Miniprotein binders against o43075. Designs and how they scored, part 8

Target 1, 293 residues: o43075
Amino acid sequence: MNALNKIPFTRALYHFSRFRSFTTSGWIMSGHNKWSKIKHKKSANDQARSLQIGKLSQGIILAVRQEGANPELNMRLATLLESAKKISMPKSGIENAINRGLGTAGSEGSQVHFIEYEAMHPSGVGLIVEAVTDNRARAASSIKHILRNHGASLSTVKFLFSKKGKVEVNLPPEKRDSMKFEDVLDDAIEAGAEDIVNRPKEYIDEEDEGEFLILTEPSSLNQVAHHFRSKNYEIKDSRLIHIPLEETAIDVPAKDSVREDIQKLIDDLYENEDVMFIHLSILNSHFLPILDE
Key: E = the ipSAE of ESMFold2; O = the ipSAE of OpenDDE; V2 = 0.75 times the mean of E and O plus 0.25 times the DockQ between their complexes.

## First folded at step 3 (miniprotein)

Design h3
Fold by ESMFold2-Fast, scan of step 3:
Structure h3 (fold): chain B 293 residues (1-293), chain A 83 residues (1-83)
Amino acid sequence: as target 1 above (293 residues)
Amino acid sequence: SPEEIQRLRLLVRWLKLMIDFLRQEGVSPEKVEYLERIIRLLEKRVQRLEKEGLSPEEAEQLREEIDDLKQEVEELRDELRKS
């Protein structure tokens, strides 16, 4: 999606013929794997939960440090707290993370750092890996190791992307039967959004993806998210993202082995304790899965 | 018309071939990258015209942009041949 299209987006940006072909081809559906989805790998539920709690803790510390401890004013914090609730993160852990963000708990000089690693896969897919870590050397070493295992190398790739805000929303429960796309579009325009995408329900992740994805200028993210919350929409996610530029975005790789290797690289990266989010230079990767079943 | 769409497809294919020539002949990597990006954008728009259709205004704009880029690429090619 791009900001110049203020038309009703009942149509997917991805070419319908290709999208349908992938759906009917019988490919396995894993999608663009977000760190919140790591729990779906049942190798060890306790270990997966511990990893997610660690990532949520670091995310909460950073969010509080950047915009304060009030989730009414800090929408990123609000979405992280909702995620923490869904995995039953202990209240003491949440309070500790908030206090560390405010500087009241004491951190023994250890601060969390936000780092973006840029990499290129042999297939030509560019990656931006968002990490939050209290140990830069550990994060750099482990992430580089994972990249090398897949033939990927550090490379400047930000020029392949545009920085945007995104707000993922569901309709207010009481208005699901009365609100139509045109009503959502009106609310988005009123909020100052750039664009809106209606996600097909088969590609919605209940944890952090909504029925509608609202695109914003980066500086307008909190304003737009707040507006939708004030209208009683359910906010599923609110964050900055890197969207592939249309002129340099590549389509999903055609070869099964390449698609599977990219998905495995993403999975391996999300198993790393410092990795928070991954952006791919694949067309519509923020809206549609890489693999389909 | 199908004939006009085919013409635009051929022009985009020609542009892709010419950019490979420009790269090999030493046009700056920055300029080549810029032109490659524009060509990919135009290719996607021609594909949309072919499969979904565009408004008459959008189709005319697309034709003009492709013609303008062809002219720019031809000028660059001709300057390289003189050197």
Scores: ipSAE 0.000, ipTM 0.088, lowest interface PAE 21.1, mean pLDDT 74

Design h4
Fold by ESMFold2-Fast, scan of step 3:
Structure h4 (fold): chain B 293 residues (1-293), chain A 83 residues (1-83)
Amino acid sequence: as target 1 above (293 residues)
Amino acid sequence: SPERIQLLRKFVRMLKRLIDKLRQEGVSPEEVEKLEYIIRFLEDLVQYLEKEGLSPEEAEQLREEIDDLKQEVEELRDELRKS
């Protein structure tokens, strides 16, 4: 029985229920944006907040430049603005970032570059590091330095991944007790989604992460996100992601020292001002938390 | 499943192209070590899939393709040793 061809969403639910526990070795990561956890573990929150504001500013500039300044039409911008509100980013800073994104092409003040760095860790874990920067040379130099400190090197790894759109959602607040997974599945099918992943509540950060991950073709991302928003779902994130190919994805490394080194590499990368997101070639890394300090 | 086999074969072909590129542009000891790790992973994956119902003929074809890649990586290591 080829469940993938008959009912693609049912296959995702089936496989998710069979995913191995990543906590058996004591390692679990909460959140696709690890920065929220880094912020919580630091006693000097002001420095962490300043770094996060800088990253959000660059992200807003890029999102506006790509899809315009209206958050009703630009779901990436909408989620970045929600993140900015959560950390109490000054309204003037948000407005300045939007205005810079709307600037004319060729203005240095509005020039922000999206760059993906591909790397391989000695453990065989492939990484794609998303950077948004106004200084390509600085970003390249600093990110390569961090990679080198962990024995990782630039290497072509995109062949280990499939590019997809991801919409991360929670149920509408008024329907949290009445909606079942089948209702969410119906909404995903109507929206034109490719797949849906339901994460157990114990594996998600309730403040920053959604319970459901809706997978789309890259070109369908905004269509699907808008559909869920129109049905009053809480949109936690909307972005393009690199999902490990299931057949070639590796499991979480068994050796504690290797897991610790990968976690430190990720931590060091997220402390960099230009790094926005990291994709790992570890099985289910986009769906389940797999690394935590 | 036919889809999983096709994806695995695509991955093997992509890896062969990567090896060809590294052969032309220069390869480091770290890159060879990573390729050796990937080859071992592929060998283990085929063995796992064979236990899970991959046909013996399909498993044999995949093992032959992986052995070819393994030989190419061994050649890269030998070139590094000579340089």
Scores: ipSAE 0.000, ipTM 0.105, lowest interface PAE 20.4, mean pLDDT 73

Design i1
Fold by ESMFold2-Fast, scan of step 3:
Structure i1 (fold): chain B 293 residues (1-293), chain A 83 residues (1-83)
Amino acid sequence: as target 1 above (293 residues)
Amino acid sequence: SPEKIQRLRKIVRFLKRLIDKLRQEGVSPEEVERLEKLIRLLERLVQRLEKEGLSPEEAEQLREEIDDLKQEVEELRDELRKS
């Protein structure tokens, strides 16, 4: 056995050791997820539900187009279908979205696009807005208008982030009482993960969020997700994310005026039909757990 | 707060490293414009921290560090004009 065989394993162990303390980078990553989670929970009226169904439909179309219609092989599709079931999305709507993704039921010429819009807020918070749309011009125009209303402008901000894969998992149902963190760590190392974060149960929405966050290289996301699936873990989410760099991330306390300004911008962006997810260059453990006050 | 001051100092150090990297690898007009925007942002953050209780001595030190970054970015802009 030479040094090259051991380098990836040693690196993985180093990253995992860094997150053993209770004040981890996972808390920071969870911060922008909490902003998104709070917004979705507050939007319970019929209009908000219709927007969620529309967004799920667009997401399903894109996921099927990229990786096919089998949720066992397509982890992104599997998580979107689970979300659709939770909000009681009509089965006909789900089927139509899958068929459009396959190209079997869509109108000729209708094409769904994934677009990232980069923006800077006056506070110094960088935003990456993920949009899925069948109309690029409409999405660009409406998102730019929302940004301008809040003093934000389009600007290159990807240098404030590190692109990673994220897999959220819960323990296999049959092993919840017997499996320890060290066992999950071993599975993550075997999968080729870069890092693992264990979140306290009290700060997790068990229905929507995973107990463990598995971080990967972007190109390894599917490999790692499939590995955990093969070991019968429950996959709660599988996606590419933009993790804020600690050096440039802004710490936003609960009562800071910047929080209110950013929250209003985020709320307006999520009301847009094309906006799927927002990444913020915010480093703030004070947004954990969910703060409604 | 000491944490906000240390975070701002980390941002300044990050930008200095980024500028050094861009000097070695080459710089575009778009990259210089982004750096100028970030520097203006840092200037606004120092002003806000002063209102929140940052000492005059700490504020002056941060402004000096930001002015150093500003000068380095002006040098990058000058290099673009000469190429």
Scores: ipSAE 0.000, ipTM 0.123, lowest interface PAE 20.9, mean pLDDT 73

Design j1
Fold by ESMFold2-Fast, scan of step 3:
Structure j1 (fold): chain B 293 residues (1-293), chain A 83 residues (1-83)
Amino acid sequence: as target 1 above (293 residues)
Amino acid sequence: SPEEIELLLDLIKWLIELVEKLRDEGVSPEEVRRLLEEIKRLIDEVERLQKEGLSPEEARELRKRIYELLDKVLQLIEKLRQS
């Protein structure tokens, strides 16, 4: 067998132990850094729903452009379509987004662009803001404005992160009572995953978060996601992420005022029509709630 | 470049949308008129340079002017949100 393609037992146990240690220390904060947070805060508001539909449309366009229109082959598209169904997005809107994604490079004015904005908050927290936009200048100016309102500025921060693939999964419905962590770990090793994190139920705040977070090399993301689907796992999310390097990651800021400001910054960024996802250089931000309130 | 000109025009189009939102939210008609007049001057300049040819230096200066106006409008929107 190839050791390079297997999750080391020592590393898998280390990540699980690290999560439990962090929980035991009382450092656990409630919070979320995904655009899907808008669904929970503003679901009854027509403006918030319109914003969510716009973001889902942009995401579908990009996903189709990158990997095609077949949800069976495109796991990111499959996940976005499930999200669209949950908020009752009109079928015409979904079809229009898919068709736009299948469009040609000759339609520059109607194309969407994927852009990452890098910024540093005064607290020392680095941010990578993922945007999908048909207007680069609008995205840049509005995001920069939001950052400045919180004292943050554009700065090179990618060196604080490692790029990985992640797959969020729930156990197959028929196996929920019979499968143990060891069985999930075996499936992850067989799929070629790098690591696995078990998320306790109390830390599952979003509909796109699973009981298990599977980490992969970026190039292996689709392989691993399809393997879990073939084993009848429920795929909650599949995407690339920037995971903080442990050597330079900071813990949740100690001051309540700083944590509140970071939460407001995240909220303000997700209210922006072009912002899709935010990565923070805070330890455990991708698998634990990171902020309080 | 044609791509750079398209970005400038998209930026100006977004500026117009934001100024219309400010008008709807009760910002003074005098200030809205002033902002729209400045936007019209920027549109004229972009269209003129598009036909004559944009140098990188002219593009940077024009982009700076547009970003300064955007920053002003966005700050005004943020003040309304906080109020």
Scores: ipSAE 0.000, ipTM 0.136, lowest interface PAE 23.1, mean pLDDT 73

Design j2
Fold by ESMFold2-Fast, scan of step 3:
Structure j2 (fold): chain B 293 residues (1-293), chain A 83 residues (1-83)
Amino acid sequence: as target 1 above (293 residues)
Amino acid sequence: SPEEIERLLDFIKLLIEIVEELRDEGVSPEEVRRLLEEIKRLIDEVERLQKEGLSPEEARELLKRIFELWDKVEQLEEKLRQS
């Protein structure tokens, strides 16, 4: 038995998975995304629903401000509107958010800000916390307080990541049984995508995650998303993301002692009204959940 | 990009090593031979097109063939896990 436990087969699968971005279910240990569990548990409660509506409202305002009010051309807006409909957000609230994004209601100082907070956890895991807020001082104070409670401190960490676009897609409903992975790959290549990841079904959060994650250059995000939309794919999410650089990324299974601490930090951050998304310098965190068992 | 072509060639060469190791572990000699022949033809084609210039259409056909080979290798690897 080789003490290194390295077989050429494992190396080739690693390179192949990177190129194809496929993860075999047989290799994946059972895992849970605690944030998804918390969302689902609290979605039936008025407080949790109010939090989700507030975040969706801020997201819609920002999406409209950035790329306009047409959901056909603005894939991020289309995704947020679908999420709003699923939680039965009032139509008046959706309409108000769109109008605020267009500037028709902005004269009252309903200005929304996008802010990224960078932090380092004692374990060496870097975090980029995306916030959307109408109160910068409140967001800064509350997020910094949460970070401090978990031993994390503000620190420059963007050098641990590469900025990419991501498009989460499901197969067109009418072609779900007829399309193969190779067909999706062909569409991704035609769109100008950089990579494609096939998500294991047990790790798909059906609210904002698709069966396929398409990675793009940041400047090509809208082009790629529009291409998949034109071919009748269901767009689950379209956004910019910070992907951990492999050379400095922490492997979660190898860092068992800190796994639960990181998950608790993530959970606390997502309960904050201004926090929209969190990026972690953990290997494969952009398409796999953090294991917390 | 030229760098992507080099990565494809390296990856395909690794597939040959894996298939040869699968042969040593008792996988069907007929399946192994078929896969090795397909992989070798693919390498030859990629190397030829790398020298002559690779069109987007040709790149798509190469990737399609790579995924077809990948599925076959995955099936053999899975049979070893079960056995």
Scores: ipSAE 0.000, ipTM 0.111, lowest interface PAE 20.0, mean pLDDT 72

Design j3 (at its last look DockQ between E and O 0.01; V2 from the best seeds 0.00; counts 0 for: pae E 12.8 > 1.5, pTM E .768 < .8, placed apart)
Fold by ESMFold2-Fast, scan of step 3:
Structure j3 (fold): chain B 293 residues (1-293), chain A 83 residues (1-83)
Amino acid sequence: as target 1 above (293 residues)
Amino acid sequence: SPEEIEELLDLIKFLIEWVELLRDEGVSPEEVRRLLEEIKRLIDEVERLQKEGLSPEEARELRKRIEELIDKVYQLLEKLRQS
C-alpha cells in the first residue's frame, strides 16, 4: 500500500537526502548477518553436505508453494536454485523438491510448514528462529532443547525488530567498471526501495551477500527485486528479514564468555535440520568474527 | 516406550510455555481456559497410558493432537500481534 497522505513532497526530498547521506558516508557492519551466516565447522564432510541438501530441499518446497515454480517470477526460488547448484545438489533432487512444492509428486512430504520461534537469551539478546519443517513436533521439541541448553527461553521478541524486505545485489558484470554508487542509488529509488547500504568488499562473505543491501517495505520485496533483475544486477539474496530497532538494539555483549555462548547457540541452531535463518537483536554496527586471528 | 512418553511430556511442557505467553499478551481468559483444559486432558491421558503401556499407534494419535494444539496456539499468537 502506498500511503500517499503520509509522504508529502518536502518529506520525499528529505527522505532522499537522508538515504544518500547514509549510503555515501556510512557503512553498517551487520552482526546479525555475520552471526546468522556462520560457517559450519564440518561443512567438508558428507554429513554436513547431507544437512545442507535437506535444508535446500525444504526451502525449495516452501518457495514453490508460496510463489510458484517459475524462478523468473520467484526470486527466492531463483536464489535457492543457485545455492543448490553451488553445492552440486543432484538435478533429480531439485526436481523432486519442485514437484513436492507443486503437490504433483505423490502425497509424501508435500506439506512443509514455516514457523518462527521467538526466544530471549539471558544476555538480553532476542532471537527469531526461522524453521521450515515437514514435522512441527520434531522442530518444536529439538529447537526448544537447543534454546534451553543455552538458558534461552521462549519469549515474545518481535517488538525488538522491524520487518523489512532485503535484496542483496552485485553490479552487472558488464557495468562493474562504469557504474557509480549514484547510479545504483537512482535504480533503488526508482524501484521504491527504503534504503541502501554499500558494503566494502572486505566485509562480503560471498554466497548470499552482495556489494549492496537494498531495504524495502515487506510488501514491495518482489517488485524491488524484479526491478534490479530487469536492469541485469546479480541477485545474491531476496528475502524478508527482521532488523533490530535502534531504540532497543543492544551492542554485542562485552563479556567473552557471553559472546562465545551466543555464537555456540547460533552454531547449534544451524546444525538443526529444520532451522533456516536466525535474527538477533544486536546492533547492526557491531560485528564479531567466528574466530579471532 | 519410556522415550516416547518423555517426548510427549516435553512437547506438552513446550505447549504450556506458549499458553503462558498468550496469557501474558492478553488473549481472552475464556480462550486461555479452554487451552488449559485441553492441556490438562492431554496430561491426564499421557499419565494414564504411562501406567497401562503406550502403543506406537496411541503415541502417534497423542502427538497429532499436541501438534494441532501447538498450531492453534501459534495462530492465536499471530492474530494477537496483528490485532
Scores: ipSAE 0.000, ipTM 0.329, lowest interface PAE 12.2, mean pLDDT 73
Fold by OpenDDE base, look of step 4:
Structure j3 (fold): chain B 293 residues (1-293), chain A 83 residues (1-83)
Amino acid sequence: as target 1 above (293 residues)
Amino acid sequence: SPEEIEELLDLIKFLIEWVELLRDEGVSPEEVRRLLEEIKRLIDEVERLQKEGLSPEEARELRKRIEELIDKVYQLLEKLRQS
């Protein structure tokens, strides 16, 4: 009786025992499009828009630099361009960002850098803060300042995560009423996805988040994204993400004060112009939508 | 409670994973499809519970149905292991 055959059962029982504690209070704003958070700030003022445009510009530059300027081939760029359209980013700004990414912008284009900052919160929650910046020194100073203000310290935390692909999709508009979750599951399996989660509607920011979050192997991300696109799904996001390892992930903090402290840290980080994305070592945090307060 | 709904959704997620495992173990596409359809009905009911604020009794009944389906899927997996 091969010991391997018992593994699914033990995982099932282990999952069953853990399910009792998951009160995912909708407070976690990590793993989301930074755009949504800025939009949900009650003071949707010119400053918030400027911050969004700035972040989109940096994102476009980086996306183009990494995978080229063709949105048909560069799914990350395609999603950023969609976001740029939604906020009515000036076409000239988009073109300038693309040109900077290509290195064709005639000004000694400040080289854009991707940086991951690793930190530990006093609660034991690990953070990976993705930053895109043309000024590494500024970004480092500002992000470290925010972390320190919330008692967080720089620490190696990548070991708490697995790198995966993430595709967020909405149903094809023409099939919204007819398509079943099973159909989406079938499409995900056909695409070679690892996992799929249907987000509750109450947690979806219709503008920036997908109804379905599809996880992939990092090498399969583009394949899966293209597969869904070919089936006329609306691609809301396509990126590599850090997923908390189940073995070491922290449950959603039971104490309101701890949740509030982490939320404030996340908020302050997303307000930083250089911050693009935040990953938390909280169990299932990568599935949690940005909850509008 | 929102917490109960989340627990139900987690159970459903688990159930989906097990159905996928059945698929990988060579269960017929037709049987997998039937199981997924049953799962969808459960999801729809959970979503209804979220919207309508259904009674704790309805939530318990839905949980029971999810658990019964888990047991069914488990039995299928066990049969495959014995074969």
Scores: ipSAE 0.006, ipTM 0.216, lowest interface PAE 9.4, mean pLDDT 77
Fold by ESMFold2, look of step 4:
Structure j3 (fold): chain B 293 residues (1-293), chain A 83 residues (1-83)
Amino acid sequence: as target 1 above (293 residues)
Amino acid sequence: SPEEIEELLDLIKFLIEWVELLRDEGVSPEEVRRLLEEIKRLIDEVERLQKEGLSPEEARELRKRIEELIDKVYQLLEKLRQS
């Protein structure tokens, strides 16, 4: 079969499966839009799916090391496990990550290292690049290379930020139409939160982004996250974060070329397997995208 | 239900993408063919159950089989990358 030899067998099987599904049931056709959304994500970048699973694994390892393997007590782990479930991360990979987080650090060194790289972009924007890696030399070399390709250099920038706890939530699904902002604010105050920010729904683009960003003192993070969970909120993320200080944050117009240059840098950094998160000293960058303002 | 059929097909497409990644990483063509033949059997079973009326128990069992195959492919990928 000449046509099959021109097309990889897996793609021929994929088209064959699509044809059968389309012609055998109208119900499959009614669900076609959901399939199209998944196809867009997965067909766009094969490396992206492997990177996502790899980064979830590293996040799970670190979360287990920091707070233990019980997701009822460790909210960071709980959110990471939910993310892993949503992308069908293999169960053996999840089990391996948990076991590595519980692994032996006694007479042997840690298998996973959390590192923050501080850098300054020529525009004056500071970056804190969070990395989690089993090979510190590789991470340092790779991240420095990416920074230098964009004109950035390692530099002390933590003084441009304030460290906070961040809990990202959606309203309880059963109460989404009945709850008001004032109810969420009341819940945040009761939880001991420091601040609450409402992110417009069109800017919720990542799996770990929620409609409401709840800010806490670092020591209160788990307490606040558990309070919102006890109220049946959907917890999208629970982590420590560096928030730009308002007095020193860069206020660059939303369509300025500086923002495009920074976006290119952070895109390249996120393609690195060791990079987990990037904080920027740009006004409101902790809850808004840097390009769409 | 139609929703359960869509979920199974989405998992199969995820599995196919992982098998393609295995091939790109240099897994033998014979091993790839074995995996694709297993996937074809899964697709045939989904189509049969679609016509016969898929029960929730049958959907869960088929989902488990697909996820176990995804796990096997993941293990192969991890082994190749650690080389």
Scores: ipSAE 0.000, ipTM 0.393, lowest interface PAE 12.8, mean pLDDT 75
ESMFold2 (binder alone), look of step 4: mean pLDDT 79; pTM 0.718

Design j4
Fold by ESMFold2-Fast, scan of step 3:
Structure j4 (fold): chain B 293 residues (1-293), chain A 83 residues (1-83)
Amino acid sequence: as target 1 above (293 residues)
Amino acid sequence: SPEEIEWLLDIIKLLIERVEKLRDEGVSPEEVRRLLEEIKRLIDEVERLQKEGLSPEEAEELFKRILELLDKVDQLEEKLRQS
């Protein structure tokens, strides 16, 4: 007899086991992590830092527009502000982005647009490219150009994915030595989460990434994030993701040349000023570095 | 606190703007009406508690209601993008 009638976290145990067995020398995952890698590689370069400040500014404007200016209630804003702090973004720039999101500058506030581009790579890998832009024509033109340079074409690929919420957390600082995985699992169940993934430490960039990934229904994202915040967890990220459906997900392409081309495509996309996040139809791409062995 | 009430009212203002945009973009008038009624009840509750004073428990309940409402609006925006 189990006190829990169901354990929705059986998938988490499966993914945890896969993480332990999976090895690669490359650090490429769809989404925020790849953008962080570009930051790390090029952070000493003023141009790269300027690019990241621009992206953070657009992200802050969108987050404020969607859920308001209070980081206590808006977890996406809270994580973006923490990222801005880490790259020493000027306070005046942060305040300007917040004010633009609120529209408190009146008609002076420029509108930003959230756009998803769906594409298929010749290898069979589907991509969803998230863009935030104040110039739709520029974003469409430049992103399509990058896709075309790698043989990728616009194609409907959302059917290869399931939309989920993701809350990325670290243990409360005061409880890091006392909390066990069972305690985190209990908090996740209480919050109404669907799954929990505990990444091996070698796959975590501790400066910018959380130890635990909490998966939620899309409609429960804010509720689950708030619950973890109320328990004093450090929220590293809170966002919607497109997770590959296991039935149609592909494994990492076997040929080195194909993996290299996909890596270059992702790098080129993240160097674009409008691109915020990339989802790949490769199994475990949201959890593990999956390209470049 | 006055600062907390001000932030809550600011979020509610943004929610109203988002719901009005959904109306303009072709979301069901019935769904829009239900959301606006829910927002109105939330405003009434915030104004009541502003006069009576907010306990931590009451603040937490308001946060939960705001988060639920944000999630509903997010869902409708997503359905609109998929059509």
Scores: ipSAE 0.000, ipTM 0.189, lowest interface PAE 20.6, mean pLDDT 74

Design k2
Fold by ESMFold2-Fast, scan of step 3:
Structure k2 (fold): chain B 293 residues (1-293), chain A 107 residues (1-107)
Amino acid sequence: as target 1 above (293 residues)
Amino acid sequence: SPEEIKRLADLVRQLAEAIRELQKRGVSPEKVLELLYLIWRLILAVERLQDEGLSPEEARKLLEAIYELIELVERLQREGVSPQKVQELARAIDELAKLVRELEKRS
């Protein structure tokens, strides 16, 4: 199976080096997009904030249920809590979500489900839509409806991607002045990582992005993450991701109508209350326009 | 030999440190990252081959490419950054990348 093949290191760095500026893109270098990057008109900001709080609540419930309520041990929870603080989510809302995840006295444990929807766009671009929902039927129905509005349909597309673990890290605070990239590289090698990407500070846009992106085999994710934590690195995120395979990834030019349609589809999906992340089988960048006559 | 492989690894690590310093001298962050990544790939390939050994021919090709990169990095540090020198550096990087791919294919 293609998903079991290791991705060459040069691919990750190539994607990074191809971008002129990350500040004008809603996409990360691996083709992954997030609901937190949705741009809303000023008149819709109150509704957008309500949507974000709802998604954060569901995410916190799931993260706590899966790995417990201690953010020092639960890196996904730590990331979600930081996002909640950034948008000034009420403390009562955060506490309620944590308590629901724990199923503590005085609260009913919420049944939230993690679901991946696989879809194919008419252009040949594959999508993996990550959803967290307390209502599977509602999520399936609404997501299918959005997909159909853009001509996309549910279809097996995981073969277009390589599943990897990612660990986002910042240098240990006590060693920021003394630690060189070579030292980070040595720690990554010791941990059994497959790849490392150094992000200049100007390209760090999200709270779950660090100075270094460490790529791992899926089965090595926890090993690598814990190794970096044992060396006192700040863990910004630790999760599985779907990276498009070069052989089947579609290069969609900046001015192509297909790019506009895909962007509208992504926007519509992220406006759905259950959608958390979207992975795309594309390699193009907004920063590389077509040189056409 | 194991001694030659260790020496090669040490040279590669020294080169990585020199390349990192280029960021402070005006070489683009993207180019510095590309160089550091290729050096990391070379470190991993050399360490992987510690048990299997490098042929004398492979060792000589790698040393030649590494010495060329060291010379170019030192000239950039001493004389300053110019488009001509960046282009020479890019060509040396491409040659090293090709050698690293051949070395990885062997394993």
Scores: ipSAE 0.000, ipTM 0.149, lowest interface PAE 19.0, mean pLDDT 69

